# Designs tried in a protein design chat: VH-VL binders against Protein cereblon (ohgt). Part 3

Target 1, 230 residues: Protein cereblon (ohgt), of Drosophila ananassae (Fruit fly) (b3m1f2r157to386)
Amino acid sequence: LSRVPGVDYLEHILFPGEVLPFMIDGSLFDDEMPGLDGLIFGVGFPLMQPPEDNPHKLYGVTCQVYEKGESGRQLVFYKSRALQRIVINCDDIQGPPQYIARNPTSKCFSKVKILPEYFLPEPLKCVDMGSMSRFRDIPSMRDKYRRYQLSSTPWPADACQEYAYEEIVERARKKLEIHKIDTMPRCPIQLSFWLVRNLHLTEKMMRLTFLTDSVNTRLQLIGSTLKEES

## First folded at step 9 (VH-VL; from k3 with light chain S61Y)

Design n4
Fold by ESMFold2 at other seeds, look of step 9:
Structure n4 (fold): chain C 230 residues (1-230), chain A 121 residues (1-121), chain B 112 residues (1-112)
Amino acid sequence: as target 1 above (230 residues)
Amino acid sequence: QVQLVQSGAEVKKPGASVKVSCKASGYTFRNWGMNWMRQAPGQGLEWMGWINTYTGEPTYADKFQGRVTFTLDTSISTAYMELSRLRSDDTAVYYCARGSSSGDSTWFDYWGQGTLVTVSS
Amino acid sequence: DVVMTQSPLSLPVTLGQPASISCRSSQSLLHSTGYNYLHWYLQKPGQSPQLLIYLGSNRFYGVPDRFSGSGSGTDFTLKISRVEAEDVGVYYCMQALQTPYTFGQGTKLEIK
């Protein structure tokens, strides 16, 4: 479990890589809190899940402040970037949670669990042994066929389609503006979050894509949206 | 399942007090503020105030200042609203509703079933 | 106090047709952070109110896509693209920018 020295509520889902701007009352700065540069804090999404799903869990992201914007005299503007998905046990929250959008005057704190990102690169290639079966009954080929059969156990075509990572990327490329395509990440983990940010998914799909730890599943969900639109 | 269950209907005389309970279940009580509204028969909704369930600090609408008290029993996840010096125009259905957070309570996502309070001479 | 004015107060609608409800506040509900603190509720006959739209335009969980909220500052609109029988009830807007929070008078939607 990791501890984050600040947990705020955010009324919408924020994915890793997104920018979260916010404002804070400048009169809150003192010796204990001289400024926010480099600060890592948490934001939770209390409205992300169905009300009855798991009301004791709060999903969110860590964010890190990377820039102080131009600000007024009493309000200080900051930019932060979401880094990692987290989950918080609501019973671990210390202090009253408050929405960052209401310019919170105090923070609450909690231990958080950083959620994993799983990716299984390159699904097994499908091989159809039907054309090879005619060698099974030829005596001079029988040994070779047995060894070949062991090395080429087919994975069903339907299962291969679940791992069609490149196909999903190609469909997304057709939907995106040209200038966005140049910024498409190579890393599948970063790409899955980038696609959610740059494709206008429904609220339901955004919730589903956030909650999965499997990058493969996240990409498949995104891909299903691209199929429906076409 | 998130639920807010209120105490039953009450009939009171003018000048008396009433205390309505709101028992919350299915969530971490102290992380979500509690709001109180009322609705007179055939009329619209009126916000009475809210209580920060973490600190116990109440905020009252000006109209009810001095007559209403919000309290908590966090050990049983229950909020209370007490309205004193009742008048006949206090006849209404009283609702509790969970606020958007304990630190800043704006929208109300879960409501109790309502408690009818009748004040008659 | 911020005064919230709804129109119309009574709205008969034919099934399957659109409906639109207006809500006007006596002062801007736009917070300095860019959010409008205006929420919409539906009270179905004999029931407690239920949240439909929060922060001007965001649908609460389980609210059908036919409901949408729009507007900013002092003028807000709730639209139902195709009214269904289950949409009957009284609709309230509420401001939550500053205390005391205040509701509009309500708009009673009826099927004609």
Scores: ipSAE 0.436, ipTM 0.736, lowest interface PAE 3.1, mean pLDDT 81
Fold by ESMFold2, look of step 10:
Structure n4 (fold): chain C 230 residues (1-230), chain A 121 residues (1-121), chain B 112 residues (1-112)
Amino acid sequence: as target 1 above (230 residues)
Amino acid sequence: QVQLVQSGAEVKKPGASVKVSCKASGYTFRNWGMNWMRQAPGQGLEWMGWINTYTGEPTYADKFQGRVTFTLDTSISTAYMELSRLRSDDTAVYYCARGSSSGDSTWFDYWGQGTLVTVSS
Amino acid sequence: DVVMTQSPLSLPVTLGQPASISCRSSQSLLHSTGYNYLHWYLQKPGQSPQLLIYLGSNRFYGVPDRFSGSGSGTDFTLKISRVEAEDVGVYYCMQALQTPYTFGQGTKLEIK
C-alpha cells in the first residue's frame, strides 16, 4: 500500500456497510478533500482488543465520505460509509491520533493494509497441497500459501451443507424483524457484515467476526450464535 | 503488556522542587497522551493536566499553572512532571496515567503505581 | 470548573446485593456528537485507580458485566448488580468534557 489515508480513532467496532457521521474543523478537511464526495480515510478501533495481544497493531476500516452537511460556525458535518477492513502498524501513524467523535483538530495519517475477504461459494474438494508446498519456503509466497491453506482446507460434505449460505439466510429470517429482512443483501460478503450489525452480537463475537478474513468462517461463527440463542 | 513505572518516593522541604518520572512500555508511546493526577493522603483524586506525547504540548490545570511542568523523553518512552515551590499541602501520591489518545486524552486506561511526595520541615 | 458531586460518600453493602452510586455535574457533559464525557474509576485498597466505564455507559475491556453505567447530561449512575468481595474500594466519577478535568469526591464501598 503506497497511499497514506487519514486515520482517526473510533471507540467501537464499525463493520463495512455501516454509516459513520462526523464533524471536523473545516481547515483540517477542506485542503485535502478531492471534492464534495469520495474522500477515503481510515478509522481504527484501539479498544477492540487488549494492547498486550497486539500492542502495535490497530484494526479498523476505511470510510468514504458521501455527504457534506451544512457548515455551522467552523465545524463541517459529513457522512461516510465503512468500506474495507484494515490493519495499521501503530508505528506508521504520523500525527496525534484523536477520536473522531471528539471533532478532530489535527491531521493524522498512516499507511494501511487492506484486509482480504475470502469466499468459496461451492463445497470444497480435495486440493493437491503438494503443488502449493513448494511455495512454503519462498519468502514472497509465504503469506499466499498460508491464506491458501486456510481457504482450501477440505470440508466434509455434511459440514458444508450445515453452513451453506441459504441455510444461514433462513435461520436469520426466523430471528429478525420483517423491516430488517427487506434490507438483507444477497452478496455473501455483504451479508456477513449485515448479519453482525443486525444480530447485536457480544463484544467478543464482534471482535472474532471482524478479525476473520474468511467469509465462510465469519458466517459459521454467526451461525453458531443463531443456534445457541434458539 | 502496557506498563507505567514511576520513580520512587521523595521527601522535600517547602520551597523545593520535585521531578517524578513515568516510564512507559508495551505500546507506541507517542500515540497516547499522558495525564498527571495527585491524591492527598486519605483524599480524592485531582487532575493536574496532560501532555500530548506526539507534539510535546502540555495542558495544565489552572491551579498548577506556573508551578508545574510536563516534559517528555520520547527516546526512552518517559514522561516527567516537575512541581516547584512546594508547600506542605502538596504532600500527595502523584500518578501518571495513559490517556485515550495523544490528540485527545479524556479517559485513563492504565495508571502508574504512584509516587509519594512528602513536603515537610 | 465543572463540579462533580457523588452520592453516597460511604456505601456499606451486603455481599451479593446490588449497589448504586450517583454522580451529578454542575453542567451538562453531553457533547454535540451525543456522547457524555463522564468516566468511572475504581481504586481498590492499596492500588492505583482502574477504569471501569468510559463515555457514560461503555464497559472497559475486562470489566464484568455486573457493572453498568447510565445517565446523560448532568445525572449519571454506576450500578453493580451483585456486589463481590473484589468490588471493595473507592469509586470516582470524572468529567472530561472540558479542562480542567474534575473528579467526584469518591464513594467508599465496603462489605458489611
Scores: ipSAE 0.477, ipTM 0.752, lowest interface PAE 2.7, mean pLDDT 81

## First folded at step 10 (VH-VL; from n4 with light chain Y61W)

Design p3
Fold by ESMFold2 at other seeds, look of step 10:
Structure p3 (fold): chain C 230 residues (1-230), chain A 121 residues (1-121), chain B 112 residues (1-112)
Amino acid sequence: as target 1 above (230 residues)
Amino acid sequence: QVQLVQSGAEVKKPGASVKVSCKASGYTFRNWGMNWMRQAPGQGLEWMGWINTYTGEPTYADKFQGRVTFTLDTSISTAYMELSRLRSDDTAVYYCARGSSSGDSTWFDYWGQGTLVTVSS
Amino acid sequence: DVVMTQSPLSLPVTLGQPASISCRSSQSLLHSTGYNYLHWYLQKPGQSPQLLIYLGSNRFWGVPDRFSGSGSGTDFTLKISRVEAEDVGVYYCMQALQTPYTFGQGTKLEIK
């Protein structure tokens, strides 16, 4: 498990690729001490999980600081970008958790588990049934032929990730401003998170799309929401 | 499930003390602060204070400073509120509620069932 | 102490109609980070309070979409777009910007 030097609470869900701005007390830095540039820290979403699931797990993201804004006399402004989805065992948290919006850079840390992103980009399109087809018309062989077809049949077009991907893109185009469409990523993993950021999904749907490790399932959930809103 | 289960109703005489327990289950106790409220019969809610469940440091509303004590038994995930020198206007239902975090407790997402404390004549 | 004032204190509503509850604070509840530390609770008859809205406008998990919070600074509103029988009870606003945390007087919502 990776160690994360900071873990703070965030009262809303943040997806990989989103920007998390925050301000900290500038008295924590001086000319001899470097700022937070490049710092990787964790944020958790304590309000995302219903009580019935697993209340000892805290889901969140890693973030990395990439920009220091214009500092005032007291407050220093930073921008960070969410990188990876994580899960934290609440029992591993050391220090009292605090919300980043109110008390950033708390001395609270934990081991984290980086969540995987599963994607099957090239579903089977067809399986050659050539030599087996001659058994189709023989009654005693029909069951063997059917078993071969089931094991060799390509995924249905509606269930294929390629089909769902193209359909989701077209439906999203109808709901998005033109300037956002120019920033639409080609990578399905990035696209799944980009769509959540740029579509106005319900909090329940944002929770469901965050919790799935399957990029294919995440895209299908987003697509089903677009169909319902049509 | 997150649950907060409080001790049963109490009847006390003026001048006595009462200690209400609040047993938490279904979550990591030390990561969420514990708040105490009361509600007099037919009246609104009143915040009494909270305790940081990680450090054990209490914060009391000024009105109750010197009469109320918040304590913890972390080994059984239980918070306690003790109110001393009871008077008749302390008759109320007392609630524990889980705060928004152990480091800063602002909103209260889960509440105990309440404990009626009656201080009679 | 921050004084929280609710209106109305009694709110009879017909089923299916909207309802609106006002909450005013004696001081701004807007924190320097941009959040309003104002929360809404519902206490149904014979039950403990339950959280509805946190930080002015955020609907807590499991709260129906017909509930919404709005406002900033000193003036806040809780709206119910279509009142249902389960919505009866007393609604409280609470400020949590500074201790002691303080509640409004409550607004009793009844079906007429």
Scores: ipSAE 0.501, ipTM 0.764, lowest interface PAE 2.3, mean pLDDT 81
Fold by ESMFold2, look of step 12:
Structure p3 (fold): chain C 230 residues (1-230), chain A 121 residues (1-121), chain B 112 residues (1-112)
Amino acid sequence: as target 1 above (230 residues)
Amino acid sequence: QVQLVQSGAEVKKPGASVKVSCKASGYTFRNWGMNWMRQAPGQGLEWMGWINTYTGEPTYADKFQGRVTFTLDTSISTAYMELSRLRSDDTAVYYCARGSSSGDSTWFDYWGQGTLVTVSS
Amino acid sequence: DVVMTQSPLSLPVTLGQPASISCRSSQSLLHSTGYNYLHWYLQKPGQSPQLLIYLGSNRFWGVPDRFSGSGSGTDFTLKISRVEAEDVGVYYCMQALQTPYTFGQGTKLEIK
């Protein structure tokens, strides 16, 4: 259970890794604020689910400020980045919630529960060496195969292991502009969030992918959406 | 299962006051503002104002300032609208509606069934 | 006050055909953060209004995807790609950028 110094509403879903720029009333900050960078606050998505599905739960993310500037005498400009998914019991919210996009004028606090990210690394035999294995026994290609093999050796059980779900990665590359592919993360956890940001999934699929704690299931949901689209 | 249930129809004479209740259920009352609208027979919708359900601070449309009072009883998740010095042109259906947040209430996702107030000479 | 003007005020439509309703604001409804504070409601005969579209283009829960909202600044449009019998009623736009919040006059949609 963590308490965040600010929690506000956001009218759309924001995934970990996304940037949230905003302006807010500068008078809302305590004399104990952690300074220019590093302030952690929460945003909740009141419209992510129908009220009948989550009568007292508010899903959201923590955000961390990484840039602060003065945009006017009353309002200050911030850039923040979403870090972790959270859930809030609506009864724990203290203060009147406001939408961050409307430049909040009141403090709003809550206890939050940081949602877990469960992921089991794929076995080594799942590394996509198949397309390269045809070159292993060809003398002119042997050096290229060895370099690929060295670069594709799996790391020890690390949540950022690059080669999980290579089929999903290939399908995403078919649908993305080349400059976006260069920014594709290797960590499966980060990849799952990056894919929803960059693939323009339906609101239903964005909600489903946000709500699952299993990274394996989240990636499978994204993969099924890519296969269904052609 | 968000529900807003309003009090029953009322008939009033000019110069009287009316108080309409709006009982909310199925959500955390203090997190969502309460708006009041009215609709004269055969006419469009008119916003009267809203109340911050956390602080109890009302905001009134200028047209109604001085005649309307919004109050809350948070122990029973109920909002009230009282309109005084009634005139015949106050005959309308009065609606409560849940706003988008208690601190900044801009869209109205759930509405009460409406309360007909008739002001007759 | 921000004046909201709807067109047309009466809209007879054949079942299965598209419909379009215009809403114009006397002032821009575009907030500096990129959101338009313009919402659409439907009031079916004998019923309370219900939210259709919020923030210019977002469908509320349970609203069929044949409804869409578009536009920015001062000019907004609600489209129904294929009108059904349940769509009959009065459609209202409302601005909520600044108080007092104001509604358009309403557009009565009827089936021919």
Scores: ipSAE 0.492, ipTM 0.760, lowest interface PAE 2.5, mean pLDDT 81

